# VHH binders against Stonin-2 (STON2), part 33

Target 1, 311 residues: Stonin-2 (STON2), of Homo sapiens (Human) (q8wxe9r568to878)
Amino acid sequence: EEEITVDVRDEFSGIVSKGDNQILQHHVLTRIHILSFLSGLAECRLGLNDILVKGNEIVLRQDIMPTTTTKWIKLHECRFHGCVDEDVFHNSRVILFNPLDACRFELMRFRTVFAEKTLPFTLRTATSVNGAEVEVQSWLRMSTGFSANRDPLTQVPCENVMIRYPVPSEWVKNFRRESVLGEKSLKAKVNRGASFGSTSVSGSEPVMRVTLGTAKYEHAFNSIVWRINRLPDKNSASGHPHCFFCHLELGSDREVPSRFANHVNVEFSMPTTSASKASVRSISVEDKTDVRKWVNYSAHYSYQVALGSIW
Short names: E, the ipSAE of ESMFold2; O, the ipSAE of OpenDDE; V2, 0.75 times the mean of E and O plus 0.25 times the DockQ between their complexes.

## First folded at step 25 (VHH; framework vhh_enristomig)

Design j6 (from g5 with Y106W; at its last fold request DockQ between E and O 0.23; V2 from the best seeds 0.00; counts 0 for: pae E 2.3 > 2, placed apart)
Fold by OpenDDE, fold request of step 28:
Order: C-alpha cells, then structure tokens, then sequence
Structure j6 (fold): chain B 311 residues (1-311), chain A 120 residues (1-120)
C-alpha cells in the first residue's frame, strides 16, 4: 500500500514572567515533514488551515483530513523545500509538491503566533539567602487556562519535563559526593507528601527534595535539573502543586555569589498537539486513489522563566 | 463607526475590465485581512478573493488569473481589478473585514455592495 505521512512539529521558545508565568516574548516555528512511499512520479497537494483559505478550499471528500481545531492561522515567513511549487502556493495557498521517495524531509516551515494565552503549567520560584544559607523553592502547577488541561478525557500531557536551575561554578562541589566509583551528583530525595516552606532545615535533611520526579546536578547543563516524565501526574489531584526544594549550607557568606541566575529554563514536549494550532486540512495525491494518509502533530516547548531579584 | 463602502460597479461588456474600490473607516485598516465576496441574482454569496495585512493573496478558482486584489493602507482602500469579465461575473460585490484575533473564522464588517453587470 502506498502511503504519505505528514508530521507537523511546533517549536515554542520564549520568556515568561515570574510568578504567574505570563508570556513576555515568544516564537513559534512550525515545521512540516513528509515521508511518502508512492510509486512513480507523485504530485501531492497539502492544504493547511491558512487564514487566506478560510474554508474556501475545493478538495475531494477522500482528501479531507480530520481536524480537531476550527481555528485559522496566519502563516509568516514561509520557507519551502525545492520540491514545492511556490508559485502555486502564492496564487492558491495550496502546497503543491513532488515528494522525495522513501525519505523523510522538511517540506516547509513557517512562523506562527502561539495559540494559547498561557503555558501548560506555571512555575513559581523563590530564592532566599540568609548568611551562608541559600534556599531555592519552586512550585509547579498545571494551568487551568491552557486548553489541553480543561478536559481530563482529552488532556494532552507534557512529557519529558526538564526544569534547569543554573548553578554557579563555585557551588558545584556542594552537589557532588564521593562514591566508590568517583564523584557523583547528589540526588534529590523524593517525598510526594512533603510540603515545602520557608522552614529552617536541620543539618540532617537532604540538600534537595522533590515531590515528583528526580533532581540532580547535571554537568552538561551546569544546572540542577528537575526532571518529570509526565505532567499532569496521574497520582495527584488536578491542581496539586509539585515542589522542588534546595537548601545549601555554604562554608561562609563569602561563597554567596554577588548575583544569581536571572532565569530558570523549562523544556518539555507535547504529543498529538500543536502550539500554533496549525492543522492539515487536506492531502491529495494525483492519479492515486488508494493512498493511506497520516498526520501527526507534536510540540516542543523551551522557555525561560524570569526570576526576581534575590537581594 | 466601523464602515466599509464599495464603489466602482457598473455595466461592462464581456471581455471588459472594471476596478472596484472598498473604502474603510473607523478602524485600523492595515491590521485586517480583507476579502471580496459576490452574490449573483438567485445565487448564494460566494467568496472571491482575500488579501492579508502584508499583501498575501488568494483567489477563488473562478476568478484566478482574471481578478487582482490589492490594498492601499495609506488610503484605507481595498481594490479589485477585474479583467476578462464574463456574464457569470455579474453580481453585487461586497468587501468584508475579518474578525479580530484569535477568531479569524468569520467576517464581522460588510459593505453595502456595488453592482457589476456584464452584458453585451
């Protein structure tokens, strides 16, 4: 059987404010990849939910692809693979192309505006310094304003969540321990029932604690990395905050740097969804009636959460 | 008051040309996608053409190669250059403004229309 697969991948980048994580700046790049197994010279037509089309496309019933969104999007800065007839696109907003055979390639890319008002979750981080003691606390909560979080039945998860806290080079030693195999990074203690507050930690308490996932210093990022496999957590109530806590006892107040990182880095992926709400509305293959057509959506988010002044 | 006003309609012979104008007022014209529609006697209203803020365009298949949509943001005016006119192009032509972000699935402002008649 002949088939064509269209992958729509969004990449979100941006900066969000401290606290409520309002989006201050962002970019969304949408990349469309094609993998086709078609005999002979195949001419394909792709239709998107382009605002310049607005449902006025003329397509065969068999070429209509199911879509979950009713939104139309603005395409900005479109770039195409050489196999695309750009003149046709300019005149009809149809993406006409002759795909590469049995090879995955990027057909086109464009910029869009983020389709949501909020990100899938919020991250509040508080940092405090008391003499030679440094504390970092974060609270992660799923956003109710994010569309994918509204219905538990249709909820789209955040996968491979990575939250990175930049660590000054001087502090790295505090997050390492000696083992029989050499120096290893300290791992956070996991306590799902823990509530973290501005309490003085006794010397017997671990340096780091999390209520979900894992956390450790990772040299590759020069950061403490809080990793969570999936959000929302299946074992937690909706809206329940997840926490990261780090308490560092330095040898002296002189070891406290003059400044701390001004942001936390957040990264995760979302399957079966897009950040742009770009959708494939139609796929046509000329002179072929028995072609399997597939569309996949995914989004990757990478952004910085601003931190307030610690002093 | 937000308003669109079409002009330039009239009678023309087959094969002739006509230029329609749509004057916009009461809003920031340059921030909107604008479309032309037409309604022939006894028929439903149909989409003709659309132009983006940046000048990107699209056309109905029936008018491709014959009609050209353009805009002058400085004059808050939309244009439709019609050439090689046919009898089937006879209709009242309307300009329409798209809705604001994030909902672009409708047009929220319409003109009163201008009549184009193509006959020998």
Amino acid sequence: as target 1 above (311 residues)
Amino acid sequence: EVQLLESGGGEVQPGGSLRLSCAASGFTFSDHYISWYRQAPGKQREWVSIISEGGDTNYAESVKGRFTISRDNAKNTLYLQMSSLRAEDTAVYYCARDSDYPEYDWFDVWGQGTLVTVKP
Scores: ipSAE 0.630, ipTM 0.849, lowest interface PAE 0.8, mean pLDDT 91
Fold by ESMFold2, look of step 25:
Structure j6 (fold): chain B 311 residues (1-311), chain A 120 residues (1-120)
Amino acid sequence: as target 1 above (311 residues)
Amino acid sequence: EVQLLESGGGEVQPGGSLRLSCAASGFTFSDHYISWYRQAPGKQREWVSIISEGGDTNYAESVKGRFTISRDNAKNTLYLQMSSLRAEDTAVYYCARDSDYPEYDWFDVWGQGTLVTVKP
């Protein structure tokens, strides 16, 4: 009945280049949360794949957790809950703590480098402004070089993908009435390289088309949001690009804003994966031998893709 | 220019001591782990020691108890105090700001090295 759960959550943030999506900036923040149901006052020890402990681990076999990586990582900017003995950590790199009972809390956080060369997919976006006409088109392609702990992407997908195109305030009136938005997206199986054209009435009504997922303006983000539930798509041929298209006719050239977005925001989650390759190598509970021990990993990605001229 | 520059090498008798220094410039030294490596003639480069931003350390088993790594963030300088030197410690010693991952080797910064010779 007694148990302890360790949740390791990675949060990737960064900036990637236009066109080829080279990683220009990257940062991974890892938060470790504890939820425990332990009788009495129990002293716990957590062992990470910290390079400063490599070769110095002293752990009972019963406390060893399944190995998720052979890598050793550098922990930066470690911050701890008050229940952690920081002097012990700096002397021996042992994370010694007394957990709150039946209360999920953040034990520690730290930063690392991103452990891969590339992201799971690329997004190329082209924009044009010609007089009062604005067009945006994006092509999304799955990357062949990404390794999700060496599992195929079909085993560990990207979930709840959001691609956000910030909308200048000058354009918001073109989405005046919710009931007038009409067809917001299409789900279609398309030939490779195909794009949807305009089917809207001439004037100020926007035309938006997608080949996968949905797209609509979302007030909460002040953006057009292209949503895809899962990548890679099970019903698409390998290497098949996924497209977004938007055409907007403004009332006059003076409606073209003096300021345009310089990026597109991309956000998604990958369950059961690690962006940092942080790994729980051991969990010890003092004076107890029959504690159920669980470790969960997850990663969330949020980054900007640079645009060329105008969005 | 991002640079690491080692100094303090030389010849020493077995059982002797030396102190190596590594001067850093062109980056925020206090934000990085820094390592010592060594390479003996005809052998692969070998990790020796590492120190975190805050001064936490680890050592290769072959030097543990004999070598001490330290840093002075105000001077942007890394040190390696070597004692009880043995002939097997003869090598060119390098300081490095290296990544954990070969995939990011373009972030690596290496010094040119300083020779330590322990005479037979």
Scores: ipSAE 0.555, ipTM 0.835, lowest interface PAE 1.6, mean pLDDT 80
ESMFold2 (binder alone), look of step 25: mean pLDDT 81; pTM 0.808
OpenDDE, look of step 25: ipSAE 0.470; ipTM 0.771
ESMFold2, fold request of step 28: ipSAE 0.452, 0.437, 0.444; ipTM 0.775, 0.779, 0.770
ESMFold2 (binder alone), fold request of step 28: mean pLDDT 82, 82, 81; pTM 0.819, 0.818, 0.816
OpenDDE, fold request of step 28: ipSAE 0.297, 0.318; ipTM 0.700, 0.709

## First folded at step 26 (VHH; framework vhh_enristomig)

Design f1 (from j6 with E61K; at its last read DockQ between E and O 0.65; V2 from the best seeds 0.68)
Fold by OpenDDE, fold request of step 28:
Structure f1 (fold): chain B 311 residues (1-311), chain A 120 residues (1-120)
Amino acid sequence: as target 1 above (311 residues)
Amino acid sequence: EVQLLESGGGEVQPGGSLRLSCAASGFTFSDHYISWYRQAPGKQREWVSIISEGGDTNYAKSVKGRFTISRDNAKNTLYLQMSSLRAEDTAVYYCARDSDYPEYDWFDVWGQGTLVTVKP
């Protein structure tokens, strides 16, 4: 059986403000990948929800793909694989191409704007320095303004959430412990019921706590990394904050750097959805009637959350 | 200051032609989609035509084949060549710049408009 799969992959990058997590700047790159198993020379046509096609679509019923969005988008800076007829695109905004056989390849990419007003969740981070003591706290809450969070039944999760707190190189030693197998990173204690605030931490050893997920120093990122497999948490009420807490007591206040990281890095993926709301409206394969057609959507988010001045 | 300024409106007989211009200033014109809209008396504003940064175009069905949108990036000017004008084309014509924010329904800057009257 002949088949064509279209993957629409969005990559969101940006900078978010402290506190309310307003998007200060962002970039969305949409990449369309094709995997086809078609016999012979098969000419394919892809139709997107391109504003330049709106109202002028000429598509056979059999080629119409189901879409979840009614939005039309503006494509910017389109780039194509060599198998695409660019002249046809500019004349009709149809992506005409002869796919590579049995090979996943990037058909095209373009820039779009983020289709949402807010990100899927907010992250508030507070940093305090008192003498030789450094504390970092974060509160993560799902955003009610994000479309995928509105209906629990159709909610799209954030997967493999990674929050990275850059750590000065001088502090790395404090997060490492000697073990029989070598040096291991200190792991955060998990306390699901904990409300982190002014916790009296006594002792010289660093303390890390999370209410959800795991946290540890990861050398690959030179950061303490808070990892959460999935958001929202199934065991938590909607709007319940998830917290990260780190307390570090340095040997001297002189070890406190004059400059801290200006941001926290956030990264996660969302399946079945797009950041751009780019959608495949039609797929046609010339001279073939029994072709299975698939469309997959995904989005990857990577952005920085600005931190306020600690001083 | 970001600004769009329409010109070229006037009275024309049915079947006649008219060319509208939209002068842009205060932003990088070549980086934006630009559209023409029109609003007839007592009616809602309607989309007429759009042109991409690269010059690709789309038209409302009501004007397709009669109107031609074009742009001169060197002059920061948008054009609408109208042909075979009809009474129904009577309206104030607006140019609009695309927006990066969904809240603005894709357009955030509007001109003041230019009146086109098609009458015998």
Scores: ipSAE 0.805, ipTM 0.923, lowest interface PAE 0.5, mean pLDDT 91
Fold by ESMFold2, last read:
Structure f1 (fold): chain B 311 residues (1-311), chain A 120 residues (1-120)
Amino acid sequence: as target 1 above (311 residues)
Amino acid sequence: EVQLLESGGGEVQPGGSLRLSCAASGFTFSDHYISWYRQAPGKQREWVSIISEGGDTNYAKSVKGRFTISRDNAKNTLYLQMSSLRAEDTAVYYCARDSDYPEYDWFDVWGQGTLVTVKP
């Protein structure tokens, strides 16, 4: 059974503003991997929606792949596996290669720009440090302007969402108890604009609460990590914000830096979607007409959200 | 201040040649794709040609084989060599650093244009 699979993986990174999460810096690294099971050393051609080939594609009808975009993109800083003929690429923008058999490998990588105006959700975070008391609160809301969020029928989830709140080294001793650091979701209605929280029990035990997912300190990241399996949550009302809250009373104000961290880290994956709108328009295998051809898209996001004033 | 300044336009006879230049300033020219566009009287602006950072090119079907885009990154200058000019090539020619996507159209930088007139 002969087949070729093309995986297009986007890696978004960037910095977004506090509050409205305006994208301040961004870039997308796109990596294309090939896995093929082809008899002989078959010569292959890959066609992307590369603006430098627009209007010049010469592709047999059987090699045309379905695409979800009509856009043409600019490829920056292309780098290729040794099996790609780079001179052909620069002369004609044809990606000509002989794939490794039965071995997944990276065919090429390039940089693109992020193809959306907004990220899939926004994260607002408020912090306060007052004496020996530290409070952090976040509100997460799905973006209505993001393409994958517009239609519930075609919605693509954010998976394995991880929101990391860096913890100063001075505070690490307060997170040594696993049972105190972990908090499962407390299912309660949260009014928009209303803060929630609990008064701490006397002593030094931190209180962490979430309305979705879990939150605990993770030593691997030196951070409190709010984890959410999937967004949007199918059990929550549309437009309902998801909340994180942490209250920590330190032993003395000498342990408290003058401000919390400068940023919050957000990381998640989106299967079957593209951050760049890079798309595979054609796959050709020389001298073969009955090869099964598959294209998969995925995106991984890792970015920083700026924090507001401590004061 | 980001700026693109075209020059080299003028009148030519049918079949003639012109070379347009576009001087860039205020940004890292060598990191960007740069394009030529044109707008004929009474028509919408149309794409003519594009060149990558590394010198790879593409052309509109109507000018392919007659126009050559090039760049000199050391001089921050884009060129369009036009030959075999026809009356239909009469237009104001613009160089542009256009955005990669419609949602970035507020990044677009356009020159003021240079007029090319091909006599009847």
Scores: ipSAE 0.570, ipTM 0.841, lowest interface PAE 1.5, mean pLDDT 81
ESMFold2, look of step 26: ipSAE 0.531; ipTM 0.828
ESMFold2 (binder alone), look of step 26: mean pLDDT 81; pTM 0.810
OpenDDE, look of step 26: ipSAE 0.725; ipTM 0.883
ESMFold2, look of step 27: ipSAE 0.479; ipTM 0.806
ESMFold2 (binder alone), look of step 27: mean pLDDT 81; pTM 0.812
OpenDDE, look of step 27: ipSAE 0.644; ipTM 0.863
ESMFold2, fold request of step 28: ipSAE 0.458, 0.424, 0.495; ipTM 0.787, 0.777, 0.800
ESMFold2 (binder alone), fold request of step 28: mean pLDDT 81, 82, 81; pTM 0.807, 0.819, 0.814
OpenDDE, fold request of step 28: ipSAE 0.803, 0.796; ipTM 0.919, 0.918
ESMFold2, last read: ipSAE 0.462, 0.526; ipTM 0.787, 0.821
ESMFold2 (binder alone), last read: mean pLDDT 81, 82, 81; pTM 0.810, 0.816, 0.816
OpenDDE, last read: ipSAE 0.183, 0.803, 0.805; ipTM 0.640, 0.920, 0.921

Design f2 (from j6 with E61D; at its last look DockQ between E and O 0.25; V2 from the best seeds 0.00; counts 0 for: pae O 2.4 > 2)
Fold by OpenDDE, look of step 26:
Structure f2 (fold): chain B 311 residues (1-311), chain A 120 residues (1-120)
Amino acid sequence: as target 1 above (311 residues)
Amino acid sequence: EVQLLESGGGEVQPGGSLRLSCAASGFTFSDHYISWYRQAPGKQREWVSIISEGGDTNYADSVKGRFTISRDNAKNTLYLQMSSLRAEDTAVYYCARDSDYPEYDWFDVWGQGTLVTVKP
């Protein structure tokens, strides 16, 4: 059986403010990948929710693809694979192409505007320095302003959430522990019921705690990395904050860096959804009636959360 | 007040040419997609052409190769150059502005229209 699969992948990048995590700047790159198994030379037409097509969308019923969005989008800086007839696109806004056989390839890419007002969750981070003592705390909460979070029954999760706290070189030695298997990184203790915010940790040993996921120093990122498999957490209330806590006592206040990281790095993926609301409205295959058509959506988010200077 | 005002309509012979203008006021013209529509007597309004803020264009099949949409952002004006006009092009022509982010699924501002009559 002949088939064609269209993958719409969004890549979000940007910078957000501290506290409310307002988007200060961002870019959305949409990539469309094609995988087709079609006999012979097949001519295909892809229909997107391009605003320039609105009012002149002529497609056969059999070519109409189900979409969850009624939005039309503006495409910017379109780039195409060589198999696309760009002249046809410029003249009629039809994406006409002869796909590569049995090969996954990027058909096209374009820039779009982020379709949401907020990111899926907010991250507040506070850093305190008292003499030789350094504390870093974060609070993560799901954002009610994000459309996928409004209905618990249809909620789209954030997957493989990674929050990276850049670590000054002076701190790295404090996160090393000796074990029977050699030197290992200090790992956070998990306590789901813990509430963080107090500076009452006593002792010379570094302490890391999380309410969800795992946290440890990772050499590959030169950061403490807080990893969460899935948000929201199914075992916690939707409005309940998740916390990261790190306490470090340095040997001397002179070991406290004069400059700290000015941002936290956040990265995660979302399945079945897009950041841009780009949608495939139709797929046509010339001279073929029995073609299975599939469309997949996904989004990857990578952005920096600004940290306030506390010193 | 947000406003679009069409001009340039008139009578023309088959095969002739005509240039329509649409003057925009009350909003940032350069930030919007703008379209031409037309409505013939006894018929439904139909889409004719659209131009993006960046100058990308598209046309209805019935006018492809004959009509050219353009814009001058400095003058806040949209144009439609019509050539090889036919009797079936007779209609009232309207310009329309698309809505702002995040809603792009409709045109929210319309002009009053200008009449184009193609007859011998």
Scores: ipSAE 0.150, ipTM 0.622, lowest interface PAE 2.4, mean pLDDT 90
Fold by ESMFold2, look of step 26:
Structure f2 (fold): chain B 311 residues (1-311), chain A 120 residues (1-120)
Amino acid sequence: as target 1 above (311 residues)
Amino acid sequence: EVQLLESGGGEVQPGGSLRLSCAASGFTFSDHYISWYRQAPGKQREWVSIISEGGDTNYADSVKGRFTISRDNAKNTLYLQMSSLRAEDTAVYYCARDSDYPEYDWFDVWGQGTLVTVKP
């Protein structure tokens, strides 16, 4: 009958280097939302894997929540909803609050450093311009340095992957959605294994091919968007690169801009707090022992991969 | 050119007190968690205490109630007030800025250390 749900959501943003996807800049923000259906005035306590409470946790065994990490994190720039007793937090690092009834609200937010050395996958992109012909190729590889990729028994997927290639305004006229061939076409002759050195198609219409997911021009982003539902792909060997290519024939050399786009945008989500490693270690509801307790974790990543434009 | 310079070490009798200092330069001191560590001869480096940018603290069980960490952001200085000293507290004490990669290291910059010797 009675329930409390804790949603913990990471937001990673940053800039990574072109070749090896080294993290050049990063920002990790974590928000915690509460939705509760509790009788009476129920004072609640939330226990996080805060390094400042390590070794000092005083919680009943019934309040202990399963966690996915043994790590302890450093919370920076904490901000709280008015229902949180901030003096208690600063004196004892206990998050003590009286939740809003039946209303989802943001309990707190904080910043952390990125908890991994690498991102879950790398993206390498190469461009070439030969006269009026423009080619773009990308190779996506799962990173072995990311902790979720190292244990297939506990592997956590990247979901709804979106890779956006900004299209210069001069080239927008060359994209017609209905004339662009899909990922798999009965009429297309395509390389079964990869797009490396793929056949160039003469003409004014772009040719786009992928080995995984789909690619098309999307006006909402002014970009070619490569979409992948899930990584790692369950049908591919570990370490197998996933490829995107695009060939575009411009009407004349005058349409070639002096500078090509200097970044590719990457977005995806993960069903865990992979960026911060924030974890709920306990949920206490005053004197109640028959409260259903739920914790949901998620992370959203949005970053730029620098191209180092070459013309 | 981040630097941490420890001072205040020395020889003391059991039950005595010392105050260690750590002068920080080359970074924005007030934005970082800062820690004390120690290393006795032949032993691994051991975490002693940590303080957040906002002044919240935590301690290893072996020093709780005897040591107090503090910081003065105006002077870019970290302190460790040590009381009720014991022979097992003998070690080189290091001031450290915690690592940006908590999975690998808990610190990325430390000083040369200051020796504390508690005579039996």
Scores: ipSAE 0.462, ipTM 0.792, lowest interface PAE 2.3, mean pLDDT 81
ESMFold2 (binder alone), look of step 26: mean pLDDT 81; pTM 0.804

Design f3 (from j6 with Y104S; at its last look DockQ between E and O 0.22; V2 from the best seeds 0.00; counts 0 for: pae O 3.8 > 2, placed apart)
Fold by ESMFold2, look of step 26:
Structure f3 (fold): chain B 311 residues (1-311), chain A 120 residues (1-120)
Amino acid sequence: as target 1 above (311 residues)
Amino acid sequence: EVQLLESGGGEVQPGGSLRLSCAASGFTFSDHYISWYRQAPGKQREWVSIISEGGDTNYAESVKGRFTISRDNAKNTLYLQMSSLRAEDTAVYYCARDSDYPESDWFDVWGQGTLVTVKP
């Protein structure tokens, strides 16, 4: 059977402020890929929610695609595969092309402005380095203003959340020593009220604690990595913070760095959504009416959070 | 500091022409979409036209074929060539820059406006 699949993939990058995670810099790169199985040299037309086409769309009913947004976006720095007629694009903002058969390829890419006021969650981090003692604490909260968080029935999750805390190279062996203890949650609160019982906990005490997910040192990133499979957590109340805590004692033989890292790296994916609100409004295939048409959206976020004090 | 300053307004007879200018400063003009808007007394502000950084354009239906938006990135200047003017075109005309900031999904910097009056 004949079909065409359009994949719209957003890549968000940026820098957010400490504490409240206001977006200080942002960049969204959108790539559109095509995979088609069409007989003959089929001419295709793709219509986006491009503000420069608003009010000028001429599209057959059969070519209209379901959309999740009424927003119109501004496309910057458009770049096209050679199969796209760029003169048609600049005259009409319609992407006219003859696709490569049975070969997934990048049809176009462009830059946009991030379409939300906030990111899906906020991360506050406090750090201290006192002689040989290092402490890091983070608090993660879902953002109430992010559109995918408004309604539990239409909620789109953040998946494979990675929060990376860069580690100075001279501290790496200390993390190897502690990796045998593993990552543990902060669920041992029942014994917090004990008094007069202990000067310190034995050598089995965790170096790192989380209330959700896992945390460990990962050599691939030279970082402590806090991993959360899915946010929001299904077992947590709305607005409930998720925590990371790390305490490390450095040896006296170690060189103390002049500073800890200035940022924390955050990375995650969101399926079936877009950071740009780019939307395919129409797909037409010349002289064909029984082509199966698929549109997939996904977004990947990778940004830096400045380190700072909690409020 | 970011500024947009409109000029070129005035009185004109029906069927006449005017060219509006918008001088931009304090930002990288060539990286932004820029728009013209207008507001007649007692009416809502109305979008007129928009131009991309690369020069592609769109127009409100009420002005298509009569108005031409253009830009000169070397001079940081936006233009609106208005032709075949009608009484309904009487308004204060504003230029506006798209937002660099995440808290806005539309234009965030506006000029002071320039008055266009089409006399009966």
Scores: ipSAE 0.471, ipTM 0.796, lowest interface PAE 2.3, mean pLDDT 80
Fold by OpenDDE, look of step 26:
Structure f3 (fold): chain B 311 residues (1-311), chain A 120 residues (1-120)
Amino acid sequence: as target 1 above (311 residues)
Amino acid sequence: EVQLLESGGGEVQPGGSLRLSCAASGFTFSDHYISWYRQAPGKQREWVSIISEGGDTNYAESVKGRFTISRDNAKNTLYLQMSSLRAEDTAVYYCARDSDYPESDWFDVWGQGTLVTVKP
């Protein structure tokens, strides 16, 4: 049986302001991958929701793909695999190509504008320094302005959420714990009912707490890494904030670095959706009527959030 | 006031050439996709060509190879160079601005049109 699969993958990168998490700058890269099992020299046509094809979309009924969006997008800086007839694209905006057989390859990539007004969630981070004591706190809330969060029944989750707090080299020793099995990183205690804020913890031992997920220092990132498998959490209200708390007492105030990280790194993936709202509207295979056609969407987000004020 | 104004229409013989212009005012011309449409007597308005802010173009099948759309952002002007004109190209030609608002018509501003007549 003949088959063609189209994978549309968005990569979001950017910088977000502190507090309200406004997007200060961003880039969206859309990559389209093809995997086909077609006999002979198959000529394929891919139709995207390119605004330049609006009003001139000639597609057979059998080639129409279901889409969840009616939006038309602007493509920027298009790059193509060598199997694409670029002349045809420039003259008609039709993506005509002869796919590689039984090989997954990147057909094309382009830049787009982020289709949403807000990111899926907001992250507020505050750092306080008092002598040799350092505290870092974060509050995470789902954004109501993000389209996928509006309807709980059709909500698209954020998966494998990673929040990285860069740690000064001077602090790394304080996150090490000796165990019977060797040296391990301090792990956060999980308390789902905890509310963090102005509560100061006194003590000589470092304390790390989260309301959801896990947190520990990871050498690979030189950061404390807060990991959450899925957002929103199924066991909490959608508007309920999730918190990260870290308290560290350094041996001396001289160990407090003169410069702190100015941002937190956030990374996660979203299935079945796109950041750009790029969509495959049609797939045509010349002289073939019994081809199975599949389209998959996904988005990966990686951005920096400015840190809050030191208080 | 946001406005588009077409010009350059007239009578031409079959096989002849004509250049249309569309002058834009009241908005940032360089930020918008702009299209040409035409409407023949007794027929529905049809899309002819479109040009992106970056200069990417597309054409209706009926005019491919004969018409060329271009823009001069410094002059806020859209052009349509028509060649090898045919009787079936007779129509009122309109320019239209693309709207970025998803809930509105994709083209929210129209000119008054300019008449092109192809007659022997």
Scores: ipSAE 0.046, ipTM 0.423, lowest interface PAE 3.8, mean pLDDT 89
ESMFold2 (binder alone), look of step 26: mean pLDDT 81; pTM 0.810

